# VH-VL binders against q9yfq1: the designs that were tried, part 15

Target 1, 117 residues: q9yfq1
Amino acid sequence: MLPVNPRDLEKMMRRLGIKVEQLSADEARIVLGSGETMVFRSPTVIVMRAKGQPPMVYLVGDYTVEKPREETAAEITEEDVALVAEQAGVSMEEARKALEESGGDIAEAILRLKGEE
Below, E stands for the ipSAE of ESMFold2; O stands for the ipSAE of OpenDDE; V2 stands for 0.75 times the mean of E and O plus 0.25 times the DockQ between their complexes.

## First folded at step 20 (VH-VL; framework fv_teclistamab)

Design x4 (at its last look DockQ between E and O 0.05; V2 from the best seeds 0.00; counts 0 for: pae E 10.4 > 2, placed apart)
Fold by ESMFold2, look of step 20:
Structure x4 (fold): chain C 117 residues (1-117), chain A 123 residues (1-123), chain B 108 residues (1-108)
Amino acid sequence: as target 1 above (117 residues)
Amino acid sequence: QLQLQESGPGLVKPSETLSLTCTVSGGSISSSSYYWGWIRQPPGKGLEWIGSIYYSGSTYYNPSLKSRVTISVDTSKNQFSLKLSSVTAADTAVYYCARHTYRYGWYFAFDIWGQGTLVTVSS
Amino acid sequence: SYVLTQPPSVSVAPGQTARITCGGNDIGDEYVHWYQQPPGQAPVVVVYDDSDRPSGIPERFSGSNSGNTATLTISRVEAGDEAVYYCQVWDDSSRHYVFGGGTKLTVL
């Protein structure tokens, strides 16, 4: 049966001849391939070493996930809205809605309003 | 070499608060590897753990004393302290401060002890 | 409420081997530490993690822990070994340090 806490894991591994080291850490971060980061606050760090085996590290504790810093989407200006409204022959509110739905892309917003989307 | 030294009054009146300070020298109290504890020993009797503190302020107390005990840490002075309220003659003991760790090879052992200070509760 | 039980005293002739026991339910699943306390002095760790010895402690001090009994063994006992010896564990379930009642080693 798997241990419910780091001390139980250490005892089990000792019975199997595996050296176990328990450490307290202020923070641990795992940067994933997705760009997300797992952030552990005050985790227990367990390092297991056996002769002839790769070392293993366990992080025990709660974590949160941080998204990578996203570049801010293009800002929609009143000038952009006016241009879309003029080119598509629609109200300022219709143009703003189309721009918001198009992520700030003026050409795409005009095409949507003209029915070619 | 790291050393621990207890300080505080040796005589406390019944119902008052016992207050002790442990000064850490030759090393830093701010460490992720160590806890800082208080242990007492009534005359002619065994050892009783009172509580421990991590440098971040997290505390662990003996359940039998928890309602009366406060342990605090002052990292800027390299010190930690014990307050035990509402004392009686039963609280007369030698009080030790001690260091302990849960790193491999010393899993929760008290590896460094102060000299101890006798505190007598008497009117 | 985890309890460690030690005999109150052990007597041994000089040069012989002293064995001090520490009993507890499933104590073999715990790391056991042993402290030497000479009269009027602070305790000193002589064995930690069941069987390991701190730097500066003579090889004569050794320990074992299995089942319901941990044992401190002092070989070639000297008069200077006369002290009270305490065993201790950390009970992770209650987050409580538990000491045995102590064993007075008398060197005859």
Scores: ipSAE 0.006, ipTM 0.561, lowest interface PAE 10.4, mean pLDDT 84
Fold by OpenDDE, look of step 20:
Structure x4 (fold): chain C 117 residues (1-117), chain A 123 residues (1-123), chain B 108 residues (1-108)
Amino acid sequence: as target 1 above (117 residues)
Amino acid sequence: QLQLQESGPGLVKPSETLSLTCTVSGGSISSSSYYWGWIRQPPGKGLEWIGSIYYSGSTYYNPSLKSRVTISVDTSKNQFSLKLSSVTAADTAVYYCARHTYRYGWYFAFDIWGQGTLVTVSS
Amino acid sequence: SYVLTQPPSVSVAPGQTARITCGGNDIGDEYVHWYQQPPGQAPVVVVYDDSDRPSGIPERFSGSNSGNTATLTISRVEAGDEAVYYCQVWDDSSRHYVFGGGTKLTVL
């Protein structure tokens, strides 16, 4: 689909009023609606722009699909528990529970304890 | 109505750093649609873009000034600032802060301007 | 190193049409914006994105852009139109906002 010579592509697209930019990327990620992520390693990125139109981006390269990161239950440290307890004004036990329910997210745990969520 | 206002010293000595602040009122600087820029105009001369900043802190600078220019943003104060180091008489100009839009990979016109502030470099 | 070239001055009689050109390599591929700067005032956009007009700007102001030349057209010129006009583009290659040198419009 892509011409062998990027310059020729650019020239062709220019005739159509389309600006073409070719970029090199180390990595590109696309988070899909399914929760999966397409990961491109060292893709060629082609950006096409036309006046008044949203840009089109082509990723050229091989890709893998990664499953949604299972929220690894962040190891809740005693320090984290103490912090949540202090910030939310609750007992260590309550703070621990909230952290466990929040997957170790301190901010979320505090919000839960404060009834803000 | 969104307004921009430049503030800072009107006189700077050679070799010192020119510092200006632009205060945004009537709207938030933390908009995904806009960049905030500085443009200067020496007396009797044309306009020169200095640089622009996104609310995230991403910056673009005029290549001719890049080594001396620092633009920063303070979202909490709804301000962005310009620092120009090692100034000379050639840096004497009216300095404008302005807003420009960004969409679809295009950088657009400066649609809102401050009134400008004269900065004179003199010993 | 993208350069926009404007004539230094244009003179027109009241009621006539002024045309201010802005030359640049393949400028037609870029959005061109035009600013009016009256003496002692900040610039104001009069035409943006080649041919669009901000609210409050008279219909007398229009813009076109093709090939290597963008043009600001001011019809039925009035004394109040006397100002310096600047064209501007964003150069993607150098990531640089580029202004023309400005054109002084004199109303005779």
Scores: ipSAE 0.528, ipTM 0.785, lowest interface PAE 1.1, mean pLDDT 93
ESMFold2 (binder alone), look of step 20: mean pLDDT 91; pTM 0.933

Design x5 (at its last look DockQ between E and O 0.33; V2 from the best seeds 0.00; counts 0 for: pae E 4.6 > 2)
Fold by OpenDDE, look of step 20:
Structure x5 (fold): chain C 117 residues (1-117), chain A 123 residues (1-123), chain B 108 residues (1-108)
Amino acid sequence: as target 1 above (117 residues)
Amino acid sequence: QLQLQESGPGLVKPSETLSLTCTVSGGSISSSSYYWGWIRQPPGKGLEWIGSIYYSGSTYYNPSLKSRVTISVDTSKNQFSLKLSSVTAADTAVYYCARHEYRYGWYKPFDYWGQGTLVTVSS
Amino acid sequence: SYVLTQPPSVSVAPGQTARITCGGNDIGDEYVHWYQQPPGQAPVVVVYDDSDRPSGIPERFSGSNSGNTATLTISRVEAGDEAVYYCQVWDDSSRHYVFGGGTKLTVL
């Protein structure tokens, strides 16, 4: 569907009031509502812009679909537990539990612990 | 209501660095739709865009000034700053900070401006 | 570099229509914005995206853009309209905001 000559495409689209920009990307990722991610490697990116319209972006290339990275439970280190415990003013046990529930996210764990107060 | 206010020295010596800060109130710099820019106007002359910054730190600079300009943002203070190095008399101007939107792939006008601050380069 | 060309001055009598032009290569393909700058004040957008008007700006201000010329039209000109007007575009190729040289509108 794409003309072989980018110049011809631009000219054609210009007649329609559409600005066309072709870009080269190393990678493009689209996070789908399903949680899956479409991953394009070295795609051609075509951006079409028209006045008064939302832009259209075409990714041209092969892609794979990746399942949501099971958040490998970040190995909760004793240091992390200690940090959360100190910041949230809770016991090491409570901090550990919060970290486990937060998938190892220190900030989230602290927020959870503070929100329970 | 969104307000922008420029602050900094009104006098800079030649070869030194001009430094200004824009304080934003009534709205957050950390908005995904807006850029924060600097525009200057020499006395009796027209407007010249210096550069713009996104809250992430991404910057665009006027090509003619790029080598001398640094714009930075401090989201914690809701401020962004301008540094212009190696100044000369030609850099004497009223400096404005302003906001502009980016929407649907288009850069929008500067819709909110500071009052501007005169910076004079003189020995 | 992309250049916007404005006449240095335009004069009109009160009640008449002022037209300020902004010339640029294929400017019709770009959104043009217009600023009013009264003496000693910061610029204010009066027309943006070729023809849109910000809230608070009188209907007397209108804009058009086609081909190589954008035009700001001020109908029923008042003494308070006396100011310098600037056109502006974003140049995609150079990633640069470009201002015109400004047009001084004098109300006779």
Scores: ipSAE 0.575, ipTM 0.793, lowest interface PAE 0.9, mean pLDDT 93
Fold by ESMFold2, look of step 20:
Structure x5 (fold): chain C 117 residues (1-117), chain A 123 residues (1-123), chain B 108 residues (1-108)
Amino acid sequence: as target 1 above (117 residues)
Amino acid sequence: QLQLQESGPGLVKPSETLSLTCTVSGGSISSSSYYWGWIRQPPGKGLEWIGSIYYSGSTYYNPSLKSRVTISVDTSKNQFSLKLSSVTAADTAVYYCARHEYRYGWYKPFDYWGQGTLVTVSS
Amino acid sequence: SYVLTQPPSVSVAPGQTARITCGGNDIGDEYVHWYQQPPGQAPVVVVYDDSDRPSGIPERFSGSNSGNTATLTISRVEAGDEAVYYCQVWDDSSRHYVFGGGTKLTVL
């Protein structure tokens, strides 16, 4: 249904035999088959119920997507950045970005930078 | 096996407060699926729902009794309680505690009941 | 306030069928639960959600609900079925669990 005045929505749904409840939630999470999670902060939760039908639940609000956590990654030090910069022939800023994108893996960062030539 | 047991005085004088406790054993009252309720039955009469409580402390009450009823929960003791103030002879009844499921406005029956305790309001 | 109306008593010979009614405006839009209460005992659910039976309740207990009437049907009534039977709904408008007044089933 389209967004309408909650009072008008409730009246319309009751005339159709549909019970509508609005709930407050601090957080809602939808774990997707991909392993990603949609995280809603302070969503509005609308539950619609009709006898003989499965309940319907709408989550209304903004959300972020959390990716599955990767295996442990090394912390990035200034020495790591300097090593990548030296080995790949790039600036410290470029090396830092490559290390961050590679999860702290020095060898991967170097290979990525050399592949970007 | 989940069991519910009422406890409290069987005799209460008019104008006093009726106070009962329900002890839950064989299961936890800290469950997102269940409410914990009080139902009463005057001798020879029908069943009347008094109110229910969620383990977080949220309550709802029979409108006819709401001004006199307090239901509370103590999750550390796995117990919930009923207080009914300013009692009269009309409050004489068997008092049951019971569990019921709630899912998004779908209320299931009271599936576990205590044995009931008779409370008589008399001088 | 929502009211459920039950006949105060029903008498049935053993082996026959008992039908216990529960009347309410548009009760067919609600899920109806039925409880059996033998004398001196706590109620026990015999039918819930109009027509479903809990585990351990024999098939001769059945229920229906449409329009303004829900019905508990007990076929091949036995002496052990003698009890008071209550219907029950949740009334969203009053936020109230509502029980019927009870029907005493007497097995002749």
Scores: ipSAE 0.097, ipTM 0.630, lowest interface PAE 4.6, mean pLDDT 87
ESMFold2 (binder alone), look of step 20: mean pLDDT 92; pTM 0.932

Design x6 (at its last look DockQ between E and O 0.37; V2 from the best seeds 0.00; counts 0 for: pae E 4.9 > 2)
Fold by ESMFold2, look of step 20:
Structure x6 (fold): chain C 117 residues (1-117), chain A 123 residues (1-123), chain B 108 residues (1-108)
Amino acid sequence: as target 1 above (117 residues)
Amino acid sequence: QLQLQESGPGLVKPSETLSLTCTVSGGSISSSSYYWGWIRQPPGKGLEWIGSIYYSGSTYYNPSLKSRVTISVDTSKNQFSLKLSSVTAADTAVYYCARHEYRYGWYKAFDIWGQGTLVTVSS
Amino acid sequence: SYVLTQPPSVSVAPGQTARITCGGNDIGDEYVHWYQQPPGQAPVVVVYYDSDRPSGIPERFSGSNSGNTATLTISRVEAGDEAVYYCQVWDDSSRHYVFGGGTKLTVL
């Protein structure tokens, strides 16, 4: 009969040359391609290693998802508006609008305006 | 090119503390990929690992020496150090510092060694 | 504690093949590294992860590891290969770096 107990399975894996180690972790984070982050508090972390292969890491536990920053990530100051207006050769009103549409990103705002200038 | 150089007193009296420093040049000690180790070799005998340190300060020691060994790191000086307390004539050896990498969940070979420094324990 | 056993010496004629063994229980489950130490010099890694060579180490140096024995093989031995050779593993159960006792290679 094949063992179904996780302890017995780990023993069988060790006999096949697969090393199993549980790590004590306070937190784990997975940064997704979408910009979201999965945050695990006090997860169980299991590392499985075999010669000639990259290690496999299992994360077991509850997680929350942190969203990426909103498009307006930086405070928009009058100095920022003036800089965009000067660099792009536009009015303060036009510069402010471009900054708001660019989420406060000065470089992005200038690039948008330069494409129209 | 990265180099390691041991420094410290070549003569230590019995019962005192042996202190050595390894200076890393041509590269940074602050690397997530590498551990920094001390290995010794008594005259005419084989190699004995003393311990290793990660740049964050985490240490691993030879169980036979653990009660007498302290390894520390100073990233601002690009250095790591060995202290071995309560020395006897048996601690006379050439002391090497060396680097090794962690890969695939395995510790890699000691790929870069210092030239070694002889420390003699004598009255 | 885990012990690695090497023969104290190996003698070989120039141009022939030297084989230096490193014995350990289930050593084939570990990665073995090999160091060359010429007289009066620091050790230099010549084979790591059982069979890989660092840059600058000639192809005459090769390694294998299975069962209870790892072997460093030096083909076409030259006088300049005369040195003490150490095997080394990391023992995960004791969290300890273990060196073999060393094998003195003499080139006749």
Scores: ipSAE 0.052, ipTM 0.615, lowest interface PAE 4.9, mean pLDDT 86
Fold by OpenDDE, look of step 20:
Structure x6 (fold): chain C 117 residues (1-117), chain A 123 residues (1-123), chain B 108 residues (1-108)
Amino acid sequence: as target 1 above (117 residues)
Amino acid sequence: QLQLQESGPGLVKPSETLSLTCTVSGGSISSSSYYWGWIRQPPGKGLEWIGSIYYSGSTYYNPSLKSRVTISVDTSKNQFSLKLSSVTAADTAVYYCARHEYRYGWYKAFDIWGQGTLVTVSS
Amino acid sequence: SYVLTQPPSVSVAPGQTARITCGGNDIGDEYVHWYQQPPGQAPVVVVYYDSDRPSGIPERFSGSNSGNTATLTISRVEAGDEAVYYCQVWDDSSRHYVFGGGTKLTVL
C-alpha cells in the first residue's frame, strides 16, 4: 500500500534507510517468462533503493498484456554475425545463434553471449 | 586483463576542440554492467568528472561542462571518445579515461583507469 | 551542487593511524568511494561502497560512512601511504559524480 502523499512516503522510507524516487513514465514494459509483455500506459514509477539491497521498482497504473510480437526475422547478415562474434569473443556459429535468438538485434545478441559467462 | 589507454593531441589551441580517444583492451566495451567515463585533473588540483557513456550511447555529463562536452562510443573499435569544445587555459589537465560499474541502482567507483594524458591548452 | 568537503592535509607518524574525513549533507545515505593517488600516478580505488576493499588493497585501509561524514582509516601507516586521497559519491539529484577536494596525507 502506497501512501497518498509521496512526501510522506519518502520521509517514512528515509527513516528506514531507503531512498525513494518517484518518476513519471509514458510507458513501462515487463517481458514475462511466458513471452507475454505487460504494458503500462503512463504509470507512476516508484524506485526504492537501500544500501546492500537490490532496488525495488513499483509500477502504479493500469496495464495490458500483449502476446509476443512475431519478430520479423531481420535478415541476419554475415557482417552482423562477424561483428557479434568479434565483440563477444565467440565463434561465428555461436554468434549466429545468439543473433537468431535476439531477432537480429546485435546489441542484444552480444549481451546474451556475455551474460552466459 | 582489461586495460584503458588514452590517446590524442597533447597540445590544443584556445577556442579549438580537445579530442581524445580511449582504447579498451582485454575486454569488450559492450557490457551491460559498465559505464565508460572521463575524468580530468588540472596540474596541482583535484579530480573532476567530465562524463560517462554506456555502450548504447547513453551519456551523463558534468553539468558545468555539459554545453561543451560530447562523449561518444564506437563499439566496433572498442573505443570511446571525448570532445571538449571552446577550450581555454582552464582546460589544461591530465585527462583520464576510466570504467565504473552500475549495479543495483548504484554507481560504483572507477575501478580501472588509463594512465592519463596531459593536454595543454596554449597559443 | 553537491559538495564533498575534505581537510586539505593530514599528517601522521609511521605506525600510527590516519583518519581522513569526507563531509557531505546526508552522505551516509550515499555510497562513498575512496581513491589513493600517489604523485604522478593515476588514482587507485582503496575503498568502495563505504567499506569494501578491492583485491590487493591491504586490510590497513578501511572505510566508514554515517550521518554527514565518511571516514577513510589507514592503520599502521607506512611511508608508501603518502599520497592524496579523494572521496567520491554519485549525486542522484544532479546525476553527477562528485569528488572531494582531496587530502594530502603526509607521513612524518
Scores: ipSAE 0.356, ipTM 0.742, lowest interface PAE 1.8, mean pLDDT 92
ESMFold2 (binder alone), look of step 20: mean pLDDT 92; pTM 0.937

## First folded at step 21 (VH-VL; framework fv_teclistamab)

Design y1 (at its last look DockQ between E and O 0.34; V2 from the best seeds 0.00; counts 0 for: pae E 3.6 > 2)
Fold by ESMFold2, look of step 21:
Structure y1 (fold): chain C 117 residues (1-117), chain A 123 residues (1-123), chain B 108 residues (1-108)
Amino acid sequence: as target 1 above (117 residues)
Amino acid sequence: QLQLQESGPGLVKPSETLSLTCTVSGGSISSSSYYWGWIRQPPGKGLEWIGSIYYSGSTYYNPSLKSRVTISVDTSKNQFSLKLSSVTAADTAVYYCARHEYRYGWYKAFDIWGQGTLVTVSS
Amino acid sequence: SYVLTQPPSVSVAPGQTARITCGGNDIGDEYVHWYQQPPGQAPVVVVYDDSDRPSGIPERFSGSNSGNTATLTISRVEAGDEAVYYCQVWDDSGRHYVFGGGTKLTVL
């Protein structure tokens, strides 16, 4: 069984001729392919190196998982439509159409309308 | 083709500060792969590493000199510099700037060297 | 602190093989680099990472590293190989570069 504490792991690796460096870190973050992030506060970081191999990094500590900000459906409110119409100098219907085509992004809708002129 | 050139005074009085600049040409000092180092050689003697700097400003110094050494970088001028305080006759040497790679936690060889500049501490 | 030990001098006849040693505790666990310094010139890397050669360095220059000894080998020595040769490692525990004392190669 592999030891869970970094001191015992260091001793085992050093007996195998593996160079070991311990670092203190304020935070470590691992961004996963899913978009989730593992967040470690004050972890112990162990860097292990052997000739001819990429370094290995061993993190010890509790972590939390931050989920990606959920993309909400773009909602188009009458307030949004009025803002776009005012800023672009167009009718409410033209502003609504531009917002729909821009997925609810007000800045994009305004730029599109101004660029068409 | 990257080149290194040392510049600075060839004579320094005892107790004063030795100051040298290394100018990088034919390439950028801003590189994630390289450190920029200073090495000295007293006349007729061996090589002694003084310290190295990463372009972000992070430094490593020879422990025997650490209390007297400051290395800095100016990326806008493509230069890095050495200051060695409180010099004595023992600090008389040829001073080289040189580049070395950092890769996967390994500090590698000095692959490019300047021509060196002799600094004499007059006493 | 970590010390690299080189013989002060090595003498060989032209056409022979020179072997320059660099001793250090467990030096085989480190990457060893070798520099040639002709008189009055800056050092030049002739072997790095134990056994690799930079572009422009003849195949006559080779290196090995195991146990407590690294060796620079120069086969078919020429008069132009006369120089001081330094070995060098990074000492992880001391966090600094260490050079050997240098070996003067004399071609007889």
Scores: ipSAE 0.167, ipTM 0.654, lowest interface PAE 3.6, mean pLDDT 87
Fold by OpenDDE, look of step 21:
Order: structure tokens, then C-alpha cells, then sequence
Structure y1 (fold): chain C 117 residues (1-117), chain A 123 residues (1-123), chain B 108 residues (1-108)
């Protein structure tokens, strides 16, 4: 489907107003809606970007599908809760809930509470 | 309304480290869409990008300054900072902190700026 | 390194149209942003993403970008438009922001 020569691909896509970048990756992971994860080892990554459009990423390589891993819930400390509460301007209870929903990720919890992004 | 404000010493001696802090108010620095950058302008000269930082701590630096620049972020204080080591007279400039978006694989314009702070390198 | 080239100065009479160019190799493939910097003030975006205009910026300001040249157009120039204007892009290869040298717009 894709030209073998990266230069040819670039030229072709450039005519369409698409910037093409080829990258080498050690690993790529796609978490599926099923909870399974596609794992690519040493894939070639092709990133295509066009103005005003979301980028497209192609992963070229073999992959395996892994079953959902048991996520160890990060320990939520009172300090974490206080930090989130302060930063987001919410109650300790709301902060705690957000942290729990975010798996202990402080930044994500704050973002959830802010509702801005 | 989101605002940025630079703070730090206005005078630095040669060979020392320039240190500035940008305080973000009216919004969170922990944004998934924005980077936080430093730009400087020598007197009577043009603009030069120094570097940018994501709230996670990921940084990009101007290659010409990379060896001397360190940008850090403190999400708890809603601040990010600039350190420029081994300064010379050439580093005398107005230093601005600013925000820029990253979207759809593109680094965008600096849409919000601080007022800038003059830093003079002199013995 | 990627370089953006601007004329050092442009002069126009009030009511006329000013055009400030920004040259760069294949700059048309990049998003170009334009900043206005009045004397003693911080820069302000007047055009972003080639041709988009921020809220609060007059319609007199417009931008275009194709080939090797981006252009900022200021119609019906006013005395208050006197400033230095900078173009800017992100250089993917160099992984850095690049500013033009700036163009001083003088209103005669």
C-alpha cells in the first residue's frame, strides 16, 4: 500500500498537503476498548500531519495482544488529596473522588475537576 | 483570565546563573493542551525562543542555548522557572514567559505573554 | 538551521495598505504566526495559523501563506499600527521555534 521509498512517500503526500515523518520506536501500545492491549515491538511509526486535520499514525510491524493487566491502585495520600483540593478549589471529598477515578494521578485529577480540558 | 508574570533579579554578574520564575494566575498550569515557554529579547534586537516545558516536565530547548538552559515546572505553585548558566553581556535582555498550544501535532503561537522583565548582566 | 527572512522596515501613509513578508523554504507547509510589538510592550498575536485572527484583533489584519512566502497584510493603516512585527514558525527538523528578524512598520 505504501511506497517502499520514504522519499517517494513524502513527495506523494506533500502533493496532498500532508507532512510525513517516519520514526523508529522501541515499543508501541494500543489499549483497546475491550481492555486488551496491542503491543508492537520495534515498529516503524509513520506520522502524517495536515493543517487543520487530526494527525494519522501508522504502525508498521508485528504485534501481540495482551490481556488486561491488574492495575495496582496507587496509594492516595492525604497530602495528595489536599494538593488536588487546593489546586482545583474543591472539597477534600471531591478531590479524593477525582483521585480515585484518576488512579492516583494528581494532574489528571485536577484536570477532571477543572473540566477545562 | 489567565495571566503570566515574570519575577527574579534584574541584575546578574557575569559567569553566574540567571534565574527567573513565571507565575501563572487565573488558570492551571496543568493543562494537557499547552506548553509554557520562555522568550528573550536583547535591547533593540529581535525575539529568541529559549525553551518550553509541559506540565509533566517534558522540555524543549533552543539548540543554541540547550547546554546552559534549564526549565522546570512546579505544578503545586502554578509556576515554571528558567535557569541560564554562565551568563555574559550577550544574555542581557528582556525575558518573557508565554504560553503556546500544541494541537494535532503542531506547535502553535504564543497566545498569552507576561509583561517581560529586564535582566542585565553586568559586573 | 531554518531561517525566516523579513524586511527590516516598511513605511506606509495612513489609510494605505501595508504588506510585510516572511520568507522561508517551503514556509507554506508550516503554520505561520504573526506578532505585533509596540515600543516597550510585550508581543501580541495578530494572526495565527497563517490566516486566523484572535478575538479583539481588527479585521484590517490578515495573513496568507504559500510557497516560500508568508504575508501579513494591514489594511487602512492607522498611527497606532506603528510597531515591530515578527513572523514565527515551528521548525520540525530543528525542533525549535524560529522568529523572523522583525519588520518595523512606520506610519508616515
Amino acid sequence: as target 1 above (117 residues)
Amino acid sequence: QLQLQESGPGLVKPSETLSLTCTVSGGSISSSSYYWGWIRQPPGKGLEWIGSIYYSGSTYYNPSLKSRVTISVDTSKNQFSLKLSSVTAADTAVYYCARHEYRYGWYKAFDIWGQGTLVTVSS
Amino acid sequence: SYVLTQPPSVSVAPGQTARITCGGNDIGDEYVHWYQQPPGQAPVVVVYDDSDRPSGIPERFSGSNSGNTATLTISRVEAGDEAVYYCQVWDDSGRHYVFGGGTKLTVL
Scores: ipSAE 0.594, ipTM 0.807, lowest interface PAE 0.9, mean pLDDT 93
ESMFold2 (binder alone), look of step 21: mean pLDDT 92; pTM 0.943

